# VH-VL binders against b0r6t4: the designs that were tried, part 1

All scores and structures are predictions.

Target 1, 212 residues: b0r6t4
Amino acid sequence: MARFGVDEAGKGPVLGSMFAAAVAGDPAAVPDGVADSKRLSADRRAELDDRVRASMRVGVAEVPVDRIDDPETDMNTLTVAAQADALGRVVADGMAGYVDAGDVNEQRFGRRVANRVAADVAVTAEHGADDEYDLVAAASIVAKVARDAHVDALAAAFDADIGSGYPSDSTTREFLAAYVREHGELPECARASWQTSRDALGAAEQSALDEF
Positions, changes and structure headers below are counted from each chain's first letter, unless a header gives other numbers; antibody chains are not in Kabat numbers.
F, E and O are the ipSAE of ESMFold2-Fast, ESMFold2 and OpenDDE, as the mean of both directions, binder to target and target to binder. V2 is 0.75 times the mean of E and O plus 0.25 times the DockQ between their complexes.
[cut] marks letters that were taken out.

## First folded at step 1 (VH-VL; framework fv_relatlimab)

Design r1
Fold by ESMFold2-Fast, scan of step 1:
Structure r1 (fold): chain C 212 residues (1-212), chain A 120 residues (1-120), chain B 107 residues (1-107)
Amino acid sequence: as target 1 above (212 residues)
Amino acid sequence: QVQLQQWGAGLLKPSETLSLTCAVYGGSFSGYYWNWIRQPPGKGLEWIGEINHRGSTNSNPSLKSRVTLSLDTSKNQFSLKLRSVTAADTAVYYCAKGRGYSYGYYFDYWGQGTLVTVSS
Amino acid sequence: EIVLTQSPATLSLSPGERATLSCRASQSVSSYLAWYQQKPGQAPRLLIYDASNRATGIPARFSGSGSGTDFTLTISSLEPEDFAVYYCQQRSNWPLTFGQGTNLEIK
């Protein structure tokens, strides 16, 4: 019986897009080694992504920075939309599967995702679904590989080491601070609504005032 | 077998609201998104938005808050309202069924189209 | 949004000839690309989905190929009814977008 798994990557970074991925097929066909994707290196994730794509159906959706910063929407709504878009790319009527819940209310999140998918599907949303279901773990890997490629492309475009894009990454914070100091504005890849972005702008403004 | 039939106003003045309705025959609303797509003269197709049986909607960000999609499940109809029209909204408007299947979301059934002209 | 650019804008050929139409995406759409045929006064008709799969009832002379950013629609031997406008569409990202069209006309 074919089933599906859905997850996303990149909700927390201050830099770049968020991605959702869906993987559909026979759960028994999921490649071995698709365990907790959080502990895998980028190279190992890329290897597993190739194996998943060779044996399963895969869909990916991107949420750009300008959509994330849109004050008329919210992260939960964007996550629902991205997961539904990814899922809609791999499913057929009557399929059932699991998604990683992006909202505190698991049942509501699952209903919102299902309602946005054109096909008639049964969605069960759970927190930590990537720890429980191989198809969700596979989707997590695909989403993270898409995110990794996006970050690499941003680094190339800015001709700089931007780190992971997460606020906890000192390389990311250093890139943001240096860019704002040099240009007086956030780089296009920065999520302006993030506190880290506001902090970088404030610090640069204070430095400019101190020189004055 | 699914068939879509559409109707609505064809000639509008700037600032008016466009209202179009699409009736679905031979199929269920359930499991699918029902779409509006337009085509300005001499140009390509532009996706306007989608609605499902439960009333969930998404619309093209370029049309902003001007779009309202609704459905009447008792009549098997769904409708588009586009407010504050300008000459740029002149186009043939189509309703279309989005298909859910193992691969993706394309438009497999279309209405006949309605030419909408916005002029003073 | 993903921009799809079709070329040529107009392709003039005779029945029996091979037609090759191109669609280029501003960023990768993987294989999530469809082709439509539209005749004057009619709604578009789905020909090819997911780059290379023929829709139900579409003749074998129509084929699609490509991945990533570069896609082609090929008609191996043109029939009179094939002269129409052709559009590509991506479903990789929201919003869904279409190309501007290629007009295939009789020489």
Scores: ipSAE 0.006, ipTM 0.421, lowest interface PAE 12.4, mean pLDDT 85

Design r10
Fold by ESMFold2-Fast, scan of step 1:
Structure r10 (fold): chain C 212 residues (1-212), chain A 122 residues (1-122), chain B 107 residues (1-107)
Amino acid sequence: as target 1 above (212 residues)
Amino acid sequence: QVQLQQWGAGLLKPSETLSLTCAVYGGSFSDYYWNWIRQPPGKGLEWIGEIDHSGSTNSNPSLKSRVTLSLDTSKNQFSLKLRSVTAADTAVYYCARTPRYYGSGKYYFDYWGQGTLVTVSS
Amino acid sequence: EIVLTQSPATLSLSPGERATLSCRASQSVSSYLAWYQQKPGQAPRLLIYDASNRATGIPARFSGSGSGTDFTLTISSLEPEDFAVYYCQQRSNWPLTFGQGTNLEIK
């Protein structure tokens, strides 16, 4: 039977790191309330994260901005590596489990993750695995809580409201635009390869030209 | 050059909480896991647990119910609390660093603190 | 958990001799085994990782070999500073485990 789940959070933000998490143990030990993680507040996710950690083994992997911006890699490769790193912290030979597929090709993604884990494990990758498997849903909560804490730490470090870090968040766009206007460059937490970052730099340059 | 320095209370009574801190000099928390390992007198090594710079933790199942790991990134420090100590917890406690590599999640300890002898006696 | 059994418990040799230390795992750890040296009053020091890779600064006289369940640490010609306790550690399976140690002592 399945003894682990793996998922990630933070692939799409323009600000900050991406995280992967692995949860291992008896599926029956997964706390109640994990299945509806997509509608939970950050506070409720933190409560469930505490319960998951009390009853299950947990591994977390972080992919920092400079690795995301590295032109010699790609998001699929980074996701495979992060999931394998998180999973390798909590598994033993002979375990089997599910991971949320980060690639269109589910079977290839699963093989790549398994091949990067030192222990001999059986990985089944599926799109939407967090909707189907409690252990993957638990991993999703852990990854999101790690991402939430990271965003809070960035907000404190920049002494600003940075929003969620996603391009769709107006607070995030306003923070990025204001920072570029004031400093003439992207903040260290911004993914420079993202179109949102390039747009912010272009807008600041155009504003400077309009003053001549 | 990276170095780890640790400190904490050396003498405890049964039922008390052990508290140890490790400070990291010359390196960043990113790309590394920070570990606690103990060694009872005349015996081998036992891994206690790990924490990364985001605060994510894992601990040895034999100790999980009594272990709390934490960090203070502003001070480059991480800490161990072990609750409800008994004579069996008498050991030298070490902090140690594990490199964080994409893929296999390597677990070998490349830098160690100097160790802290903790004695639990009435 | 994986149990690592080191043998012999004590090995008595003289400087200049070859030392061979064994570590056996209760189940396969592939090549994911490390070796450490510990001198009295000191923290352990990493010697070998991934069964055969020498850590930075470790003299060429130290070598590791093996895979699966049977591993060996070899010191080709003992120096006085090599007399210490040696531990193996596996990282293939959670939780991390160490062997009980081999005490290499002067004859």
Scores: ipSAE 0.007, ipTM 0.567, lowest interface PAE 8.9, mean pLDDT 86

Design r11
Fold by ESMFold2-Fast, scan of step 1:
Structure r11 (fold): chain C 212 residues (1-212), chain A 120 residues (1-120), chain B 107 residues (1-107)
Amino acid sequence: as target 1 above (212 residues)
Amino acid sequence: QVQLQQWGAGLLKPSETLSLTCAVYGGSFSDYYWNWIRQPPGKGLEWIGEIDHSGSTNSNPSLKSRVTLSLDTSKNQFSLKLRSVTAADTAVYYCARGFTSWGQYYMDVWGQGTLVTVSS
Amino acid sequence: EIVLTQSPATLSLSPGERATLSCRASQSVSSYLAWYQQKPGQAPRLLIYDASNRATGIPARFSGSGSGTDFTLTISSLEPEDFAVYYCQQRSNWPLTFGQGTNLEIK
């Protein structure tokens, strides 16, 4: 019987860290509402996260901005590493479970995750695993709650409304543009390798040129 | 600025597999969820599912057993396969870009639509 | 799944009039509600997201309001190009669902 699920949150934002989470335990102990929770509010996710943590083992791994921006790695490799780190915190030899596939090749992704875990575990990676497996759905909630808390902490640290951190969010773009105009550089929380960050720097340079 | 172009076979017989592809031009492929939505003639919209740039998917439970969503990041394309079609699957199918705005989700760019007719 | 019910099914008005379209959710969707416009032969167009925010390029005559289970789309003064079908959509819970549509037609 599958005893763990793994997923991540925050691969696409221009601001802040990515998180992976692993949940291990009896699938029957997964709280009601978890399987259909992908579109729930942040408050409802936080409630479910509390319930998951009360009944199961939970591991979380953070991939900070400086690792995301490292040209010697890539997002697929970072996702593998984060999922393996989170999973390694909650598993024992002989356990089996499911992970949400982070790239198009499910078999390769699962093998890479398993190879990075010190414990001898059987990993099955599937696209949409959180739709099929309650433990993966639980891990998805935990990762999203960790990301939500991280974004809230960034907003507090910068004393500003930073939006969701996604490039599509006008509040996030406005925060980036304002910060670059005032400081001449990206905020520490911005992923410099993202096109959105490069665009913000370019727009500020062009605006400075236009003033002259 | 960003445009979605879609294509695929529009005339099917019952039991066949519907296959549609959507290509993204003029914008970032990452940072978004890529959606399929359908509309039977004279009826409303039904969400089919979504896929992000990593290949992670969500789909409508009513269609889940028949739906496969896939991604080709080298071509900036995403695709829908719907197996075992019946006359009830006759609809215009749309691809669309969805994204998060202040922690919420909406679809701001749509493909032109593809009419799929299932008849014997 | 969350069911969205739109009313009226058909709304007949003249250019220059104010249009008020309603969307009711079977359970609370907080503010996670969008409105789309669809003209004949065209794909839907996003008008309003998160209950009250106008999408880029949408004229000021379009406004959205509401929270929880009751939402309204208002068009302050109808233009000829506004006669179309309007759909609401919730993003609060999976699966994403749409209302059945309101057909706004010329009187």
Scores: ipSAE 0.000, ipTM 0.431, lowest interface PAE 17.5, mean pLDDT 85

Design r2
Fold by ESMFold2-Fast, scan of step 1:
Structure r2 (fold): chain C 212 residues (1-212), chain A 120 residues (1-120), chain B 107 residues (1-107)
Amino acid sequence: as target 1 above (212 residues)
Amino acid sequence: QVQLQQWGAGLLKPSETLSLTCAVYGGSFSGYYWNWIRQPPGKGLEWIGEINHRGSTNSNPSLKSRVTLSLDTSKNQFSLKLRSVTAADTAVYYCATYRSGYKPYYFDYWGQGTLVTVSS
Amino acid sequence: EIVLTQSPATLSLSPGERATLSCRASQSVSSYLAWYQQKPGQAPRLLIYDASNRATGIPARFSGSGSGTDFTLTISSLEPEDFAVYYCQQRSNWPLTFGQGTNLEIK
C-alpha cells in the first residue's frame, strides 16, 4: 500500500522554473478525476488541486532558472533533488510510495531520490507512474498548478503575454524575440542554456549586423 | 456544534511528562482531526499534532520523538503526552479541531486552553 | 517548513481607521492561508480561510486578499472589539505553521 506519490512539471519550457510536488496520505482520499489531469484545463486542475490539498499532505519544490542554467549540474540531478525536497516535506519514517521516473534507469532514479530524503522511505520509480498511481497523478496536478501560477506571475511581472513558456508556443517565441530586440539580452525568466534562447540571441545579433 | 473542554497539568518539573486531556461534546469523533496547539508566553502559535477517529496520527517533526497522541472513543476524549519536558515547554496548550473535507486544516473549534508551567 | 512573517509587529490605530496587516510566506502557499483573531485570555477565532473567504459570523468589515507568498488582512473601519492579536496560518504543507502575530493596539 502506497502512501505517497511524486511528480514534476516544467522540464521542457524555455521560460521559468520547474516544479516538483509530493502528495502523501490515504490513496482512497485522492479525488475523482485526478487520472485525467493531462487533458484538463488550468481551471479544472486548480479545482482538483484544491481538493487534493483539502484531504492530503502536499509538498512543493521549485527549481529556479539560475539552477537549471548552472553548468555544474544536469536536469536529471535537478529532478532528483526537487522530487526529494518535495517528498521530504510530507513523509514520515516507514512510508512507501511511487515517483515518476526522471531518467532512463528507474531503479537508480528511485534510489537517488530515497537517499536524499532524511526520513527512511521506500521509493519505487516508474516511467508513466502518473498513469498508474492515483497519488502520483495527484502530485502531477499539484506540480502543474504550481507551474501555471508561476507562468501567470511571470506574465504579470513582464506585463506581456508570454504564452505557455514552451519552445513550441509561437507566443513564447514572439515574446523572447521582442524582448531581446528591445533589451539586447534574454529576459531573466529565460533558460539561457536552451536552444530556443540561443536562437533568439543569434537572430537579434544577425539583425544588428545586417543594419550596419 | 462542537464544544471542547480540556484539563490536565499545571506545574511540572524538568524531565517529567506533560499529560492533557480534551473532552468532545456536540460532535462525532468521525470526520474530524483532533489537534493540539501551544503558545509560549508572548509568542505565536505552534502546531503539535493531530489524531483522527481511526487513531492515525501526524506530529510536528520538531516534537515527534516526545509526543504521544491517544483517543478514547468510549469517553469521547483525546489526549496529549509530552515526555522529557523543559522550561521551553512552558506554554498555554489548546486542543482544536477541523472537519475533514470542509475547510480542512483550519481550526474552527478550540478548547479554553491550559497553562502549563515547567519550573524547578 | 514554511515560515510565515507578519508585519508590522505592532500597529497602533484609533477606532474608525482602516487597518492593513501583512503576512508573507517563505514559499508559495497558493491561496491556502487563514487569519485568526486572539483576545487576551481566549483561544484564537477563525476570521478568514482560503485567503479571502469570511468564516461564519465574521463581520463584513474583515476582508482578506492575496495569493502565493503575499497576503493581506484588511479591517475597513475599526471597532473597539477589533483590538487584538492577529495570526496568519498556512495549510499548504505539513507541518501546519502560523505567523508570529501582529498586535493591533488602540491609540
Scores: ipSAE 0.000, ipTM 0.429, lowest interface PAE 16.6, mean pLDDT 86

Design r3
Fold by ESMFold2-Fast, scan of step 1:
Structure r3 (fold): chain C 212 residues (1-212), chain A 119 residues (1-119), chain B 107 residues (1-107)
Amino acid sequence: as target 1 above (212 residues)
Amino acid sequence: QVQLQQWGAGLLKPSETLSLTCAVYGGSFSGYYWNWIRQPPGKGLEWIGEINHRGSTNSNPSLKSRVTLSLDTSKNQFSLKLRSVTAADTAVYYCARGGRLYYYGMDVWGQGTLVTVSS
Amino acid sequence: EIVLTQSPATLSLSPGERATLSCRASQSVSSYLAWYQQKPGQAPRLLIYDASNRATGIPARFSGSGSGTDFTLTISSLEPEDFAVYYCQQRSNWPLTFGQGTNLEIK
């Protein structure tokens, strides 16, 4: 009866790592309340993550900032690798399941993930798979909980409120601007290749020029 | 309950395009995969492909270059087009619903359409 | 692709007898194996999914077992309406594939 679902969290933030998660098991064992992972609070996600881990196999893979900033790779390739790494931790030959597609071409994305997993697995990739499949929704929750913990750890390490890490979050932008103003460089947790990071550096450089 | 009704051309000449449509009645189109399967006379079953309500498809690699699956959510219909037919494509074609959530098996089937390809 | 081989090709039995039908996969399909019944002029009917789960409305005399590469469909006491062709199908790997069928006929 065991099947799998795979998803990721943290592709778009300017701060911190991206995570992928895979959940494998009997779909009937998926805890109640998993159906809408996008609308859950961090506390609710943590509660559901605990319940998922109690009843199913869970694998998590982290893509650190240094790898994200590597000009020799791209976000789609990193997403494929992370999903395959997470999936490889929980599957056996012959398993089938669903993954949230990270590429416009769903079949290509699914094939790339399957080809990277040592076990012989049948992968079906779909956009919005976490809206349709409880195991993918469970994987989404696990990935988001891993991301939440990572952001909390970064906030503690920098002794600052860093917000969500997303460019749209004013707290995140304020943290970046303040850090660059004080130190003359990006914090280690910032994705240097992101336009938001380049903008923060440019604004600081312009301010320095305006002083003279 | 849920029923599938299918229609399309029954007689084709070699090189023509097969076009079949399946309508879903009495149930939701979402949450399932919708399949096409064929059966040549006196032979077994061959899976052609599947499509879900978001338009995501998987198809048999043996037929991939000739198969197009499409979806019309406004009419609750899904369709199969098979290009460049030959006598080997003569078969009864079925549409079928796959399981909700994960593929548990094909529990609802259309009535079938006999397609004959002859010169 | 995964090849499913069914045996015997033809099984001749009388009502009241037990029928045992086999399906072997060329590689492991874990438990992702379904069984269908087909009567002449009709679409296939799902009997068993995921190796051993009866589909809704299927009589208790039908049961499935097995995992990996070897699967069995058992009909504990044949009724006249059970004489039909039976197919196994795997969903472990794409493309989905069916066995060639076992014809269960009256002796």
Scores: ipSAE 0.000, ipTM 0.428, lowest interface PAE 15.5, mean pLDDT 86

Design r4
Fold by ESMFold2-Fast, scan of step 1:
Structure r4 (fold): chain C 212 residues (1-212), chain A 117 residues (1-117), chain B 107 residues (1-107)
Amino acid sequence: as target 1 above (212 residues)
Amino acid sequence: QVQLQQWGAGLLKPSETLSLTCAVYGGSFSGYYWNWIRQPPGKGLEWIGEINHRGSTNSNPSLKSRVTLSLDTSKNQFSLKLRSVTAADTAVYYCARGWYSSYFDYWGQGTLVTVSS
Amino acid sequence: EIVLTQSPATLSLSPGERATLSCRASQSVSSYLAWYQQKPGQAPRLLIYDASNRATGIPARFSGSGSGTDFTLTISSLEPEDFAVYYCQQRSNWPLTFGQGTNLEIK
């Protein structure tokens, strides 16, 4: 019985894109170990991503930084769009499945995702769906692996340790502060609408003003 | 900057298999879907299909039975095979990067494929 | 599949004039509509994505508007290099589809 699961990764970072992933297939075919995805190393997630892709249909959607920074949209709308886009790549009419709820109202979120998919599908959205449904846990792994690869590519492009990209990561904050101090502007991978980015610009501007 | 360069045989007879390859330079192959799009002479654009860096594919249902998409991650290349061609398959074929999942921000130069008896 | 219908098929204008190009979808595509410019012998160029957002490097004279089934591309003051064929594209539903094009020609 083919079903689907959908999740996203990278909503909270100050650096880089957000990703959504959809996994469709027989829930019984989900590889062992997927349910423990939150406890896995990046290497183990990559191994499971390969196994999921070998046994299931997988769709991935990327939301780039310039779209996240667009003042005419919001993160809930972008999350609905990304999940629907990923899901649309793997589903057929009549399929049913679960998605990790991206906003407070689970029912509204599920309706918005379903209404955005061409195929007639039944979407049930729940907070913590990756803890309950193996296909959502599989989608979580796929989205996290896509995000991990993206962060690695950014680190290489900037020739620097950028950390996880999250504001809570001291390495990420140090990279952002150092970049702004040296270049006088945010790196292109930074979400300018994030408070962390605005704080970094303000701190550098104040330091320059104080030098005078 | 990102550049897509494509090549393949441009003159085919009916029933033959079309084979085109696209190479990606100057940017990350990972994180994107890589697409084939065609344009018959004097007509509009038709999406053929997509493949990502892990080999996941989607194809236009009208062409799915004849389309095979493949990739060579070691060379940052992806390829299209379209079997059992007819005169209706005469078109300029483009490879393109799917940005923001499904918009096309970088394109190959195009390859004119003519199917004639 | 979603059918995109562009009108007019041909639009004849002079440099300095305002161009308005329409794209209608057979079903709602929300805001998931892009516009492309294609010059003879060249691949298409992305102009507008998600109905109203300008792609990188696209001049401010290009703007997009609309949602649901009715979309418009506007060029506020035509430059000589703007005479080309324009295509709309939706990403709301699979398969991805394009309109048949509007040929913007010099009068």
Scores: ipSAE 0.006, ipTM 0.489, lowest interface PAE 12.6, mean pLDDT 87

Design r5
Fold by ESMFold2-Fast, scan of step 1:
Parts: structure tokens; C-alpha cells; sequence
Structure r5 (fold): chain C 212 residues (1-212), chain A 119 residues (1-119), chain B 107 residues (1-107)
């Protein structure tokens, strides 16, 4: 009867951690209004997160910046590990469910996640699983709410508007550029291995040379 | 048989607080979300918000800053407070039940309360 | 928010005719769409939930179809009591939203 859904948030940002979340329970008990979290405001996601947590088992795993920047790992491996960690917090032997596939080979990704979970679980991985399965959509909301809280905490810690943390966000790019200009280095929350971070360092270095 | 009966003040002045209560008879309060929905004269329906027996709530973002939902499980009642009303809040207000275990749909409705906001 | 657009705004038909009412969503709602009937002075009545399931007590002449963004309510042979306003509603995204309604009027 009980099933699970797993998804992650924050693979693409230049700032901050990535999160994975797992939601387990009776699929019929998934709260109404669970939808693709890409189309919900942060406030609506937070309200829906509260509803999911009231009716379902929830697990969250964080992948910090230093792990993301570790040259001895890769994003696919980190995503598998995070999803398995989140899933391991909520499952029991014999459960089955769906996860959002983190690499091009759905079957391989699912096997890797299942093999990393101590409980015996049946994992079906699919691209766009959050569009197809309510439990995965619920997990997506939980992961995005965790990411939103993390970004808010970073903004407070740096006493600055950091935007969403995504390279496409002009506020994020402006924060990064200003920080590098003032300090000569990336902020601790920046993923140094991201091209956006490298570009910010290069731009500041060129500006310094031009003023010399 | 399930019946929803609602009551509250129907005539308000701008800036006042709307207060409506809905009582549930003939059915369990648990296992459902209890909703408020409004309909301005001659217009369509607008969802206001929901509350369940655990006290979990969701409200329409357009109204969230003004909406308070509460419940009294001992009386099988739930209530809406809408603060700082204006003429735009003139509408028939309905309470309604939504089944949440499998499907979210409004299967039972209160009789409706016409709320008029006038000076 | 998801906008639901119903068409036509008014549909004039005679008893015995087939009615086809449309509801289009501004983004995918999967199958999470319901249809309601409302008569003057009354609360809405649930007809169809999750796109195609008839609610308890609803006659077989009412049927729903569609998925994603395009949905249809069909009344196979109109009875006099079917002339009313019809609303679609999505539960895919919060806030819950309703269409503007289709007024089905007797010709």
C-alpha cells in the first residue's frame, strides 16, 4: 500500500547546497494541490510542505558546497547518494516507488539508488517523474522548500540579497561579482567548480589589471 | 446524511472583519478538508482556504494576509475571519467539504451566506 | 495561478440535444479537474472529478474527458433540469481555481 517518491532541488545553482527529499506513505493520502513545484511561489510551497509533513513520512538530505566541488566525485554520483540518503530515512523493507532520474540512463540510476539503501526497496527511475507521480511531486516540493530556507539563511549570513542562487538570476550574478571585487575571492557559499564562479574571478582579475 | 450549516454577519462596513462559522452534522469531521469558497454577484467562484482536523491550513495567496481559519473539533465547527473588508469582498460565501484521502472535490456545501460590504 | 478558460460563455440548446462544454488550462493540470453545476440561488453541485469520474448520484448522460490542458464536459441528451451554469475547477496547483463558467440556456 505504502509507496515512495524522491526528487532533488538545487543541482544548477552557483550558490549553496543541493537537497534531496523522499516522501513515503499511501499515495491516496498525498495532500490536494501537490503539483510541479516549479509553478508554485515559495509561500505556497511552504504551506504544501507543512501539509505533506502532516500526512506522510519525509526525509531530507543535504549535499554541501564542499562535496559538490570535490573533484573526486561527480554530480550524478552525488545525486544518487543524496536520493538514497533521503529515501533511507523513510522506507521499510518491501516498499516500492518512483524517483526522478538524475542521469540519462533511467534503469542504471534507479539501480544505483536502490543499491545504496539499506532496506530492500524497488526503485523505478524516470525522467520527469515529478510530472507523473504525486509522491515525487510532493518530494520535489519538500526539496525546494529546504533549498529556499537554505538560500534565505545564506542571504542573512552574508547580509545581502543573493537572489535565487542560479546563474540566470541577475541578482545572484551581481552579488557574486560584487563579493569578488571587494574580497578578491569567492564567497564560501559559491560552487567554485561552476563556470559562473570562474567567470566572476576572471572578470575581477581583468578589472584589477586594467586599473593598474 | 451529511449537512453543512453556516451562519455569520451578512452586513459589514469597509474595514470591518467578516466572521462566518460552519457546523458539520451527520458525518465525521476527520478525514476531510473543510473549505471556504466565495462568489461575487454574477461572477464565478473563488477558493478562499482550507483547514483539516489537525489544524493544517492553506489559503489563497491573494487573501492570505487577511484570512484566519480556525476549528472547534468538540463542536464539529470551522470558521473564517476575513479582515479589512472592502466592497470587493461582497459575495455569497460557502463552506464546503473536500475528501482528501483519494480525491479532492467539494461534495457537500453549506447553504451560502450573502455578505454585503457597504458604507 | 492556473487560469481556466471556459468556452463558450453561453450555449443555447434545446432538450434532447447534445451539449459539449470546454475548459482549457493555462498549464497542465494532468487529470486533476472537476466539473460543477450551479442553478440560481443554489450552491454548486459536483458532477465530475479527476477529469472523467462521475460523482455519486450523477446521471450517466454526464461524462467528462481530457487530460493536460484541454477538457470537455459532455451531456449526451439534455433534460430540462440540465440548463444551468457549469464551472470547471483544477486541484493541480495552489491556489485552487475555477473557470468563469458556461451558461447553458434553453433555446
Amino acid sequence: as target 1 above (212 residues)
Amino acid sequence: QVQLQQWGAGLLKPSETLSLTCAVYGGSFSGYYWNWIRQPPGKGLEWIGEINHRGSTNSNPSLKSRVTLSLDTSKNQFSLKLRSVTAADTAVYYCARAYTVTTYYFDYWGQGTLVTVSS
Amino acid sequence: EIVLTQSPATLSLSPGERATLSCRASQSVSSYLAWYQQKPGQAPRLLIYDASNRATGIPARFSGSGSGTDFTLTISSLEPEDFAVYYCQQRSNWPLTFGQGTNLEIK
Scores: ipSAE 0.000, ipTM 0.411, lowest interface PAE 17.5, mean pLDDT 85

Design r6
Fold by ESMFold2-Fast, scan of step 1:
Structure r6 (fold): chain C 212 residues (1-212), chain A 119 residues (1-119), chain B 107 residues (1-107)
Amino acid sequence: as target 1 above (212 residues)
Amino acid sequence: QVQLQQWGAGLLKPSETLSLTCAVYGGSFSDYYWNWIRQPPGKGLEWIGEIDHSGSTNSNPSLKSRVTLSLDTSKNQFSLKLRSVTAADTAVYYCARVDYGDYWYFDLWGQGTLVTVSS
Amino acid sequence: EIVLTQSPATLSLSPGERATLSCRASQSVSSYLAWYQQKPGQAPRLLIYDASNRATGIPARFSGSGSGTDFTLTISSLEPEDFAVYYCQQRSNWPLTFGQGTNLEIK
């Protein structure tokens, strides 16, 4: 019987860190409602996160912006490392479980995660594992709640409404444009390697050229 | 800039399988949930289901047993198959985009496809 | 599932008048409610998200208010192009649900 699940949140935003989470324990202890996490509000996810943490072991790993922007790595490699880090915090030798695959090749992804964990564990990676396995769905909620708290902390630190941090969010784009206009550079929370960040810098440069 | 184009069979007989495809042009395929929504004549909108770049899906419980969602990342396309159609499945079907962040809203829609189920 | 009830079913007004459309949820959706406009033969267009935030490109005459179970879409001064069907949508709970629509028609 599987004893852990692993997933991540925050791969797509232009602002802030991504997070991976691992949940280990008795699958029967996973709270009701976990399978609905994709449609739940941040408040509902926080309630479920509290319940998961009360009954199961939880590990979280953060991938900060400077690691995401490192040209010597890629998102797939960072996802493998983060999932392995989170999983390593909660497992013991002989455990088996499921992880949400971040690579087209499920077997390769699972092998890479397992090889980075010091404990001897059996990892099965599957696309859409959060829809199939309650432990992975629980890990998904934990990772999303960690991301939600991170975004809230960024908004407080910058004393601004930063939106969700995603490129499609007009509030996020407005925050970036305003920051670059005022300071002449990206905020520290922005992923500089992202096209949205490059677009914001380019727009500010064009505005400066309009003085001519 | 980004646009959705959809196509598929518009006239079906009861018991057949509905098949619709949606293609994403001019923008990123990742970072979003790709959705199907339908609108029966004279009624409101009904969410069918979603799929993300990793192949993870979620579907409306009322349709889950008949719905299959798939994607082709090499072509930036996603597809809906709805099995065992009846007259109740007659509707305009839309593909639509939802942001992967906390602001879950349908900000980009395909043109719609009228599907009629009749004998 | 959360049921959204829109009222009135139809609203007949003239250009220049103020329109007020209501959406009631069967249980609290906090602020996680959006409004869409749909013209004949077209896909819906997002107007308002998270109860009160205007979507990109939406004129200032459109505003949203409310929280919990009671929400309102207001159009301060109707333009001819505003006569359409309006839908509310909640994202607080799964499955995602929409209201039945309010038809805003010209007199």
Scores: ipSAE 0.000, ipTM 0.455, lowest interface PAE 13.2, mean pLDDT 86

